# VH-VL binders against Glutamine--fructose-6-phosphate aminotransferase [isomerizing] (glmS): the designs that were tried, part 22

Target 1, 141 residues: Glutamine--fructose-6-phosphate aminotransferase [isomerizing] (glmS), of Sulfurisphaera tokodaii (f9vpa4r286to426)
Amino acid sequence: VIEEIKNAERVIVIGAGTSYHAGLYFSIELNRLGINSLPVIASEYYNVRSKKGDLVFAISQSGETIDVLQGIRMMRNSGAKIISLTNVIESAIARESDYKIYMRAGPEIGVAATKTFTTQLASILFILSVLKKENLKKMEK
Below, E stands for the ipSAE of ESMFold2; O stands for the ipSAE of ESMFold2 at other seeds; V2 stands for 0.75 times the mean of E and O plus 0.25 times the DockQ between their complexes.

## First folded at step 9 (VH-VL; framework fv_disitamab)

Design s3 (from p4 with heavy chain G27Y S30T A33Y R50I; at its last look DockQ between E and O 0.86; V2 from the best seeds 0.00; counts 0 for: pae O 3.1 > 2)
Fold by ESMFold2 at other seeds, look of step 9:
Structure s3 (fold): chain C 141 residues (1-141), chain A 122 residues (1-122), chain B 105 residues (1-105)
Amino acid sequence: as target 1 above (141 residues)
Amino acid sequence: EVQLVQSGAEVKKPGATVKISCKVSGYTFTSYYIHWVQQAPGKGLEWMGIINPSGGSTYYNQKFKDKATITADKSTDTAYMELSSLRSEDTAVYFCARGTYSGYAPDYFDYWGQGTLVTVSS
Amino acid sequence: DIQMTQSPSSVSASVGDRVTITCKASQGIDSYVAWYQQKPGKAPKLLIYAADSLQSGVPSRFSGSGSGTDFTLTISSLQPEDFATYYCQQYDSYTFGGGTKVEIK
């Protein structure tokens, strides 16, 4: 998946609620690394005209967030590739994604949403750490 | 699995009205938009319009907006298209087709009904 | 309101031939193009979406290409079951090309 992020013309990061905030952080860090990125609140997915060359990074712990699912469907119809970050194998969002990343966190229950955010952020930080190493190699070439 | 089954062929006189049904099965009716397409005899395909079955909102190709009325009945999982003031040039096969998400565009049609021939003759 | 100019109107080819069908849009439509196959007396069948993405269950001998205004459907090795009429469709606002009848010689 790291090569897909590096080669994307734009990385659209979509999520709802706390997943949106994790995605916002990811998008900010991607832009800092020179990777064009747009954070999207899932319920407003239709405000984005996507196209081939876009990579959609969809964040949903359950993998069933309706607005995220509709957004990735629209963007896939527009030619974008989909990466999902979920915690549920065979969820709708995971099944409809080209690439799947699983958080390995337990299911979110009640006020435990802060655990889910921490796990999402940890996954994002790992991806960012690999991208930062690749940037150093690019500069040395 | 996913099926769109249309009502049978119709023969009508000029000036009459026809209502074509498109009953869906194998998926949640309100989760996908329904499109309608005309194919005149020996001719190509022409998009007529679309309905969101959830709220009943529609959008029409300008050519057909005074000819066609598209509706949906959530209780029977059925979309309808009514053609009014029929003329001989309305003779065609009419297809319903399913979109791939709950949105107008961008969308394409992954499942189609079998088509309904409407013949308008004196 | 976007016209799709499809060519050729028909083609006669032998089994195993490479067949190429083109569509030209009257304005830029990114990759919002689908290709359909229609056999006589049947409904159209989706082959390609997003200009070059192959629909599930469609043989890999079918491929699409293009972006912007110029789009191509290619059948790399024509089979007897590929006798059909093919249509491009732009789905910014839903217009079809005029169709291409592929006849196996």
Scores: ipSAE 0.426, ipTM 0.810, lowest interface PAE 3.1, mean pLDDT 89
Fold by ESMFold2, look of step 9:
Structure s3 (fold): chain C 141 residues (1-141), chain A 122 residues (1-122), chain B 105 residues (1-105)
Amino acid sequence: as target 1 above (141 residues)
Amino acid sequence: EVQLVQSGAEVKKPGATVKISCKVSGYTFTSYYIHWVQQAPGKGLEWMGIINPSGGSTYYNQKFKDKATITADKSTDTAYMELSSLRSEDTAVYFCARGTYSGYAPDYFDYWGQGTLVTVSS
Amino acid sequence: DIQMTQSPSSVSASVGDRVTITCKASQGIDSYVAWYQQKPGKAPKLLIYAADSLQSGVPSRFSGSGSGTDFTLTISSLQPEDFATYYCQQYDSYTFGGGTKVEIK
């Protein structure tokens, strides 16, 4: 997954409600890392012309958010690759994604809140931490 | 299993009207747009128009906007295309086809009806 | 209106041959191209979307390529069931190419 984010011409981050706000944060941090990113409110997906080279990062706790599903379908029709961040194995959004990241609460996550926003943010922070480490390795060359 | 089943072949005289049905099954009718495509005998495919079956909104290829009227009936999961003022050049096979999401474009057609031959003859 | 110029109009080929069909768009359309196969008396069947993405259930001998204005459908080793007419379609505004009939030599 991390190589796909690093190599994308643009990372389109799509989500609805609280997932949009998590995605907005992700996009801002991606841009700070030099990765071109566009945050998209799921209900406004039609305002974006996507193309091959785009990577779509779809955030949906349930994996069934209709506007997110419609948005990734449109962008897949345009040739984009889809990464999903969901908490439901074999949800519609996960099944239609090229790459799947599942939010999981377990003993090693401790007492971390199980609320949708908190688990989404934790997942995003982990992805960002890995990207930062990869960026530092690249600078050493 | 997704299916689009069209009404049978029709023979009409010039000036008549025909209404072709396209009944869907195997999915939620209002979740995908329906397209219509003409294929004249021995010729290629030509896009005619589209309907959003949820609200009934339509958009037409300008060539067909005065010829075709596309409608949908949610109670029977059926789309219709009516051709008016038939002329001999309207003789063709007419297909309905399903898009892949709830939008006009960009899209392609993953499921097709079997086609309906309309023959316009004296 | 985006015109799709498809060539050749027909090809006579033998089982096992490599067949190449091209479409040229009158303006840039990114990768918004689909390819369809149609057998006589049947509806078209989707083969390729997004210029090079293989539809589920379509044999791997079919492949697509291209971006911008020039697009290609290739059948790497023609099989008896592949004798049909093939159409490209741009889906910015829904225009089909003129078709290519693949016939037994």
Scores: ipSAE 0.442, ipTM 0.818, lowest interface PAE 3.0, mean pLDDT 89
ESMFold2 (binder alone), look of step 9: mean pLDDT 91; pTM 0.941

Design s4 (from p4 with heavy chain G99D; at its last look DockQ between E and O 0.02; V2 from the best seeds 0.00; counts 0 for: pae O 20.2 > 2, placed apart)
Fold by ESMFold2, look of step 9:
Structure s4 (fold): chain C 141 residues (1-141), chain A 122 residues (1-122), chain B 105 residues (1-105)
Amino acid sequence: as target 1 above (141 residues)
Amino acid sequence: EVQLVQSGAEVKKPGATVKISCKVSGGTFSSYAIHWVQQAPGKGLEWMGRINPSGGSTYYNQKFKDKATITADKSTDTAYMELSSLRSEDTAVYFCARDTYSGYAPDYFDYWGQGTLVTVSS
Amino acid sequence: DIQMTQSPSSVSASVGDRVTITCKASQGIDSYVAWYQQKPGKAPKLLIYAADSLQSGVPSRFSGSGSGTDFTLTISSLQPEDFATYYCQQYDSYTFGGGTKVEIK
């Protein structure tokens, strides 16, 4: 998965609501690492023209967010590969993605979307740390 | 292959205006910002400004904001830079360059035009 | 305004030599540094982005390192085609270093 992110011509990060804000953070940090990235509000998916070489990073806790699902379908049809970050194994978004990352959050109990957002950020921070660590290992060679 | 092709060399008198073109081919024009860079004879590189072709927004180095006007024409995939009130100090090679547009963060320049020499002499 | 102090201003070297060029930023810029090669009469060419990432098609003898304020470009074994001027650039606000000319000794 890490190699796919590093080799993509552009990483399109798509999410709705709080997942969009987590995706915005991820996209900003990817750009800081020199990886071209575009954050997309899921309901605006139709404004984005994707192509072969694009990698779509789809964020949806449920894996059933309709605007995200419609967006990844359109972008996959245009040749992009799909990575999903979800908390539900065998959800629609997970099943339609080429690569799947599952969050380690339990069910949301007594809290709106706050715990889901922090779990999304934790997953994103882990991915970013691996990307940064791989760069440091290259310098040792 | 992405290519940026600039208009040819210009010789101008002090006080004149010049407009340099930068045509982008082999890629998606509206998805990438176009930057302009000055290189005076025997000197280093200095960033002048950028345009985002999708919305036409511009950002200028303060040094050049009263000298340069950057525009773009999406119908011809061409960016332009106009230099006004030319002085001998404006004699330089001017490059256009494409960044790897991210939408939210500044980026590096992956493709450059061949440069346009503007000579200001009396 | 972020200044990039590049050193040395020139290097006289032989084919096969290891060449090291440094840039220091006036404030922290994470890893937002690019390195360009420019030959006389030509446009600059991107070598390194994000301080240490090699651009596609650039020979592996080029490498970059650093983060924060101190950055280095290294050519491990200088080749005849590497005699050129090299520029660092911070791309938070687009300032270039003063350049380093690598010359034949």
Scores: ipSAE 0.000, ipTM 0.491, lowest interface PAE 16.0, mean pLDDT 82
Fold by ESMFold2 at other seeds, look of step 9:
Formats: C-alpha cells, sequence, structure tokens
Structure s4 (fold): chain C 141 residues (1-141), chain A 122 residues (1-122), chain B 105 residues (1-105)
C-alpha cells in the first residue's frame, strides 16, 4: 500500500462526513511530504476527473457509504486504482477496491474502535509515519 | 430455500450471560453477512451489528458494542450473539438476518430468523 | 448516525383503502431504502428494496417510491392480510424507522 501511495501521480482521498475530515488531514499531510493529493467530499465525486496514475484512498467505517461507493466506481472506470480504509472485510467498498486496509485488521495499528474518527485518524497517522521513515532513509543515502 | 433457525427462548437473571445461535441452511454461509436486530417489547427494530463469516470481521452499532459479541463458526454454518451482564432492559426478541451480498450497493435483509425471546427478570 | 423518521405512527383503515406511509432520512441516501412488514409474533418480511423494487412473491398492490431523503410505501387496495406493522430501513448504515401500525377501522 505504501509503495502505491509513493508511486501515484495523484492521491485522491474520498470520504463523507467525519471521514472526509480525516481524509482532508491525510491529504494535507501527503502534500507536505511532496505527494500530490486532492481531498474530495463523497457527495461531490462527479466534480473530479480521474485518470490512470491516480490512486483513490476511500475512507468509510462501515464500508457501505453510498456516495463513496459510487465515487470509487466512477474513478475506477476511469483507470484509477482504489485503496479502501474500512472496518468491514467483505463490505461493498472493500470488495470493489484494489487494496484494502482494515482498521481492526492487525496489531501494528493497535487501535480499539471506541471512537470512529479516532480510529480513522490513528490508521492515517500510522501510514504517514511509515512514509516519513522512508523519506528519512532516502535522505541518508 | 434459505433458512435461518435460531435457538429457543431464554429466561435469565440480571448479571447473567446468554448466547443465541443462528444456523443458516440452504445457501452459502460464508458469502453473506449475518446481522442482529433487537426488538424490545412493544417497540420497533434496532440494528445491533453484523459479522462477515468469511474472515470473521464484525461491525457494531455503538449502542451495543459493550453488550453484544457476535461470532460465527463456518464449520457449522452458525452465527452467534452473546449478551453479557444482562439487565432487565435487555429483555427483547433478538433476530438474525442475512444480507443479500452484492458487489454494487449496500445490502438489505432478505431472510430473517424466527427470533429468540430473552427475558431478564429477578 | 442517519435517522429515519417514519410517519404516521398508526393508520386506521378499511379493506379496499389506499394506505400511504412515509419515511424521511436525515441525509441523502439515494435509493437505498427497504420496507418490511411484520405481523405480531413474527419476523419482519421484506417487501420493497432499492426504494421501488418489489421483492419476489410480494403482491403488486405494494409499491414504493422516492429517492434522496423522502420515501413512500403505498398499499393500493388494503387486504385483510395487510393489517400489520411496517418499517422502513436505510441500508447504508442500517437504521430503521419507528414503524407504522396499520389497523382495522
Amino acid sequence: as target 1 above (141 residues)
Amino acid sequence: EVQLVQSGAEVKKPGATVKISCKVSGGTFSSYAIHWVQQAPGKGLEWMGRINPSGGSTYYNQKFKDKATITADKSTDTAYMELSSLRSEDTAVYFCARDTYSGYAPDYFDYWGQGTLVTVSS
Amino acid sequence: DIQMTQSPSSVSASVGDRVTITCKASQGIDSYVAWYQQKPGKAPKLLIYAADSLQSGVPSRFSGSGSGTDFTLTISSLQPEDFATYYCQQYDSYTFGGGTKVEIK
């Protein structure tokens, strides 16, 4: 998943409600790391033209958010690859993504899902920490 | 011919634990999420949570996350819901239901179990 | 967090009457609404999915309509077996409406 983020021409981050705000934070921090990123409100997915080289990072706790599902379908049809961040393994969004991150999937994330926004943010911070470590290693070389 | 058959009615004292079973027949168990729904006496329906039997992942309504534990056993095609620290307000009929598992859209419930009455009384 | 506001809470009607039940979602949910019928002591039974699609084996007097936030279940000519409680459900995050009891006048 880290390699796909690094190699994307643009990372489109899509979410609804509180997931959009977690995605906005992720997109801002990706841009600070030099990774081109665009945050998208899920209900406004029609306003985004995707293409090959785009990576779509879809955030949905349930994996069933209608606007997110419709958005990733459109963007995948235009050649983008889809990463999902969900809490449900066989949810519609997860099943239709190319790569899947589950918020309760492993000990490396170490999260207890007591607050939905907090678990989304913790997952995002972990991804960012891995990206920052790789940037530091590259600078040493 | 898909059928969901639940375990029988239970009478429990406050503080006890109950485990309700939901056996699925006539279909592919692992392909469909199993949901649980509470109906308190004289009240409406309230979604409690679901399990995807393929990987065992669960998702809960926040109201019930500290009360209910949902599991599945693929070898017996059976889902379970355990209710802990029972209180009198947990008295209700509990239904299991199967979603329609589609690759396109969020799912509705096409098959329901018959319901299990859990009565919590002193 | 999506709330479904169902109205009315009850309807008194006669055989042959047209009955209309509404649900309003607190935010847009496209057409991801199901309608269920429940008789006393029984499990709910699916009538309508995707707001307006009739489930197999359900009589054609049942119909659904709506999109976005406003949804309607209609029984065009009430039959004796239709006296029951009806629930809408949004299935984006699985919230039920409060129910509508259809009872004999």
Scores: ipSAE 0.000, ipTM 0.477, lowest interface PAE 20.2, mean pLDDT 81
ESMFold2 (binder alone), look of step 9: mean pLDDT 91; pTM 0.935

Design s5 (from p4 with heavy chain S31T; at its last look DockQ between E and O 0.89; V2 from the best seeds 0.00; counts 0 for: pae E 3.3 > 2)
Fold by ESMFold2 at other seeds, look of step 9:
Structure s5 (fold): chain C 141 residues (1-141), chain A 122 residues (1-122), chain B 105 residues (1-105)
Amino acid sequence: as target 1 above (141 residues)
Amino acid sequence: EVQLVQSGAEVKKPGATVKISCKVSGGTFSTYAIHWVQQAPGKGLEWMGRINPSGGSTYYNQKFKDKATITADKSTDTAYMELSSLRSEDTAVYFCARGTYSGYAPDYFDYWGQGTLVTVSS
Amino acid sequence: DIQMTQSPSSVSASVGDRVTITCKASQGIDSYVAWYQQKPGKAPKLLIYAADSLQSGVPSRFSGSGSGTDFTLTISSLQPEDFATYYCQQYDSYTFGGGTKVEIK
């Protein structure tokens, strides 16, 4: 996964609601690392023209968010590759992605929306930490 | 397994109307556009239009916009195409096909119906 | 309206031959090209999408290439079951090429 993110011409991060906000943070940090990234509100997926070389990072805890599913379908039609971040192995979004990252949800106590954001953010922070370590290694080179 | 099953062949007289059905089984009907394609005898393929079954939104090839009317019935997972004022040049096989999402474009057709022959003759 | 000019209109080839079919768009369409195979009396079957992505279940002897305006379908080693008509389709606004009939010599 990390190599695909580094080599993408553009990382399109798509999510709805809380997942969009996690994706927005991810996109901002990717751009700070020199990785071209575009955050997309899932319901507005049609505003983005994708192409070969794009990588789509789809965030959906359930893996069934319809606007995200529709967006990745459209973007795959141009040859873009899809990475999904979900918590459901056989979900539609996971099944239709080229690369799958699964969240390991924390305690099930509390409001589901809040818990979902925390687990998404934790997964994103881990990915960013790996990217930052590789970025430091390249600077030494 | 996704399947698109079309209504049977029809023979019509000039000036008549025909309504072709396309029943979709397997997969979620409302999340995929249904497209219609004409193939005249011995000829190539020509896109006619499509419908988003969820809201009923349609988009037509300008050539067919006054000839074809595309509808969908979500309760039966069936799309329809009605051809009006039939002429001999409308003799063709008509296919329904499923897109990969509900939008107009960009999309390709991964599942096709078996085709419906409409013959217009007096 | 985007025209898709497909050539040749027909080709005769022997089993084992390499067959190439080309399609030229009248304007840039990125990689929004599909290739279909159609046998007589049957519906088209999707082979390639996004110009060069092989549809699941399609034999690896089929490949696609191209971007922008010039696209190619290649059959690396023609088999008897490949006798069919092949169509390119641009799916930015949905236009089919005129078709290429592949005949086994």
Scores: ipSAE 0.461, ipTM 0.821, lowest interface PAE 2.8, mean pLDDT 88
Fold by ESMFold2, look of step 9:
Structure s5 (fold): chain C 141 residues (1-141), chain A 122 residues (1-122), chain B 105 residues (1-105)
Amino acid sequence: as target 1 above (141 residues)
Amino acid sequence: EVQLVQSGAEVKKPGATVKISCKVSGGTFSTYAIHWVQQAPGKGLEWMGRINPSGGSTYYNQKFKDKATITADKSTDTAYMELSSLRSEDTAVYFCARGTYSGYAPDYFDYWGQGTLVTVSS
Amino acid sequence: DIQMTQSPSSVSASVGDRVTITCKASQGIDSYVAWYQQKPGKAPKLLIYAADSLQSGVPSRFSGSGSGTDFTLTISSLQPEDFATYYCQQYDSYTFGGGTKVEIK
């Protein structure tokens, strides 16, 4: 997955509600790393024209968010590759993605929305930490 | 398994109206656009228009705007196309086809109905 | 509107031959191209989308290429079941090429 993010011409990050806000953070940090990124509110997916070379990072805890699913379908029709970040194996979004990342929630049972956001952030922070580590190695050369 | 089943062949006189049905089974009807395609005898394919079944929004090829009326009924998972003022040049096979999402474009058609032959003869 | 000029209109070929079909768009359409196969009395079947992406369940002998205005469908080794008519389609505003009939030589 990390190589696909580094090689993408643009990383489109799509999500709804709290997943959008996690995606916005991810997109901001990607841009700070020099990776072209665009955050997209899932319900407004039709405002974005995707192309080959785009990588779509779809965030949905359930993997069934309809606006996210519609958005990745449209973007796949343009030749974009799809990475999904979900918590449900065999969900619609996961099944329709080229690459799948599954969130790891802790064993503690809390308020679903809060726990979901924390798990999304943890996954995003891990991805960012790997990308930042690679960037630091290049500067040390 | 997604399946589109169209109504049977029709023989009509010039000036008549025909309404072709396209019943969708094995999938969610309202989340996919339904398109209509004409194929005249011995000829190629021509896109006629499409409907988003959720809200009923339609887009038409300008060639067919005054000929075709596309509708959908979510309660029966069925799309319809009505052809009015039939003439001999309207003799063709008419296909319904499913897009991959509910938007207008970009999209391609991954499931097709079997086609409905409409013959207009005097 | 966007014209899709498909060539050739027909080709005579033998089993095992490589068959190449081209479509030229009258203006740039990125990679918004699909290819369909149609046999007599049947509905079209999707083969390729996004110019070069193979639809699930389609044999790997089918491939697509191109971007912008020039697009190609290739059948690497023609099989008996491949004798059919093939259509390109641009799907930004929906026009089909005129079709290419692949016949037994």
Scores: ipSAE 0.410, ipTM 0.809, lowest interface PAE 3.3, mean pLDDT 88
ESMFold2 (binder alone), look of step 9: mean pLDDT 91; pTM 0.939

Design s6 (from p4 with heavy chain A105E; at its last look DockQ between E and O 0.84; V2 from the best seeds 0.00; counts 0 for: pae O 3.8 > 2)
Fold by ESMFold2 at other seeds, look of step 9:
Structure s6 (fold): chain C 141 residues (1-141), chain A 122 residues (1-122), chain B 105 residues (1-105)
Amino acid sequence: as target 1 above (141 residues)
Amino acid sequence: EVQLVQSGAEVKKPGATVKISCKVSGGTFSSYAIHWVQQAPGKGLEWMGRINPSGGSTYYNQKFKDKATITADKSTDTAYMELSSLRSEDTAVYFCARGTYSGYEPDYFDYWGQGTLVTVSS
Amino acid sequence: DIQMTQSPSSVSASVGDRVTITCKASQGIDSYVAWYQQKPGKAPKLLIYAADSLQSGVPSRFSGSGSGTDFTLTISSLQPEDFATYYCQQYDSYTFGGGTKVEIK
């Protein structure tokens, strides 16, 4: 996953409700790291023109959020790759993604995994921490 | 298994109207736009228009906007295309095809109906 | 609207040959290109979407490339079942190329 984010021409982060706000934070921090990112409210997915080289980071706790599902379908049509962050194995969004992160069963993170509303943020913080370590290593060169 | 089954061939006189059906099975009908494509005898493919079955919104190729009327019936999972004021140049095979999401562009067609031949002759 | 100029209009080739078909768009369309195969009396079948992404169930001998205005479909090793007409389609506003008939010698 981390290599896909680093190599993307643009990271489009799509989510609805609280997932959008987690995505907004992720997108802001990616931009601060020099990674081009665009946060998208899922219900407004049709306003975004995706293209090859885009990476779509889809956030949906249920994995069944219809606006997110429609958005990743549209963006896949451009050849964009899809990473999903969901709580539900084999949800529609997870099944239609190229890469799947499950909030309860995703990558090992530095904090205890929980079913709380903060699991999205925990997964995002872990990804950011790895990216920040890579950024620090480049500066030391 | 997603399947699009179209109504059978039609022979019509000039000035008549025809309504072609496209029954969709094996998927969620309202989640995918339905498109219509004309293929005149010995010719290539030409996009005619589409419908979003969820809300019934339509979008037409300007060439066909006064010829074709696209509708959908969610209760039967069926899309329809009505061709009015038929002329001999409307003789063609007409395909329905399913898009990949409920919008209209950008989209391509991953499932197609078998085609319906409409022949217009005096 | 966006014109798709497809060439050649036909090609005759032997089993095992590499066949290349091109489409040129009248303006930039990023990678919004699909390729379809159509056999006589049948509906088109999707092969490639997004210029270079292979549809599920399509043999890997089919590949696509290109971006912007120039796009290519390649059949790396022609098989007898590949006798068909091939169409490119831009899906920014839905225009098909004129088609390429591939005939096995």
Scores: ipSAE 0.394, ipTM 0.797, lowest interface PAE 3.8, mean pLDDT 87
Fold by ESMFold2, look of step 9:
Structure s6 (fold): chain C 141 residues (1-141), chain A 122 residues (1-122), chain B 105 residues (1-105)
Amino acid sequence: as target 1 above (141 residues)
Amino acid sequence: EVQLVQSGAEVKKPGATVKISCKVSGGTFSSYAIHWVQQAPGKGLEWMGRINPSGGSTYYNQKFKDKATITADKSTDTAYMELSSLRSEDTAVYFCARGTYSGYEPDYFDYWGQGTLVTVSS
Amino acid sequence: DIQMTQSPSSVSASVGDRVTITCKASQGIDSYVAWYQQKPGKAPKLLIYAADSLQSGVPSRFSGSGSGTDFTLTISSLQPEDFATYYCQQYDSYTFGGGTKVEIK
């Protein structure tokens, strides 16, 4: 996942409601790290023309948010790759993503299935901390 | 398994009207645009138009806007295309096809109906 | 209206041959290209989307390439079941190429 974010030509972050606000924060911090990013309100996904080389980071607690699902489907049609951040294994958004992050991944950031802004933000902060510190093991393949 | 099943072959006289049905099963009907494609005998494929089943909005190839009327019935998960004022050049196989989302363009067609032959002759 | 010029119109090939089919768009269309296979009496089947992305269940001998205006479908080693007509489609506004019939030598 971390290698995909670093190598993307642009990271499009899509979410609805509170997930959009978490995504906005993520997008701002990605730009601060020198990673080109665009936050998108899920209901307005059609305002964005995606391209091959784009990475779409889809945020949905339930993994069933219809506007997010429709948005990632459209963006895949342009050749973009999809990363999902969800709380539900085998949700529609997770199943249709190329890469999947579940909010219960790892200690201290895993919480019971929940749809709160705090859980999404915790996952985003972990991703940002790894990007910032560069502590990840080099990708082997 | 997503499946599109079209109504059977039709033989019509010039000036008649035909209505082709396309029933979608195995998926969520309202989440996907339905497209119609013409293939004249021995010819290639030509896009005719589409409908978004959730709101009923349509968009037509200008060549067919006065020939074809596309509708959908969400209660039966069925799309329809009506061809009016039939002429001999309307003899073709007509396919329905499903897009990958409910919106406008860009989109491609991942599932197709079996085709409906419409023959227009005296 | 975006024209898709597909070539060749037909190709005669043997099992095991590499087959290349080209489509040229009349204007830039990014990577909004799909490729379909159609056998006689059947509906088209999706092979490639986004110019080079292989549809699930399609054999890896099929590949696509190109962006902008020039696009290519390649069959790396032709199999008996690959004798069919192939169409490109731009999906910015939906036009098909004229088709390429791949037939046995």
Scores: ipSAE 0.381, ipTM 0.788, lowest interface PAE 3.7, mean pLDDT 87
ESMFold2 (binder alone), look of step 9: mean pLDDT 91; pTM 0.941

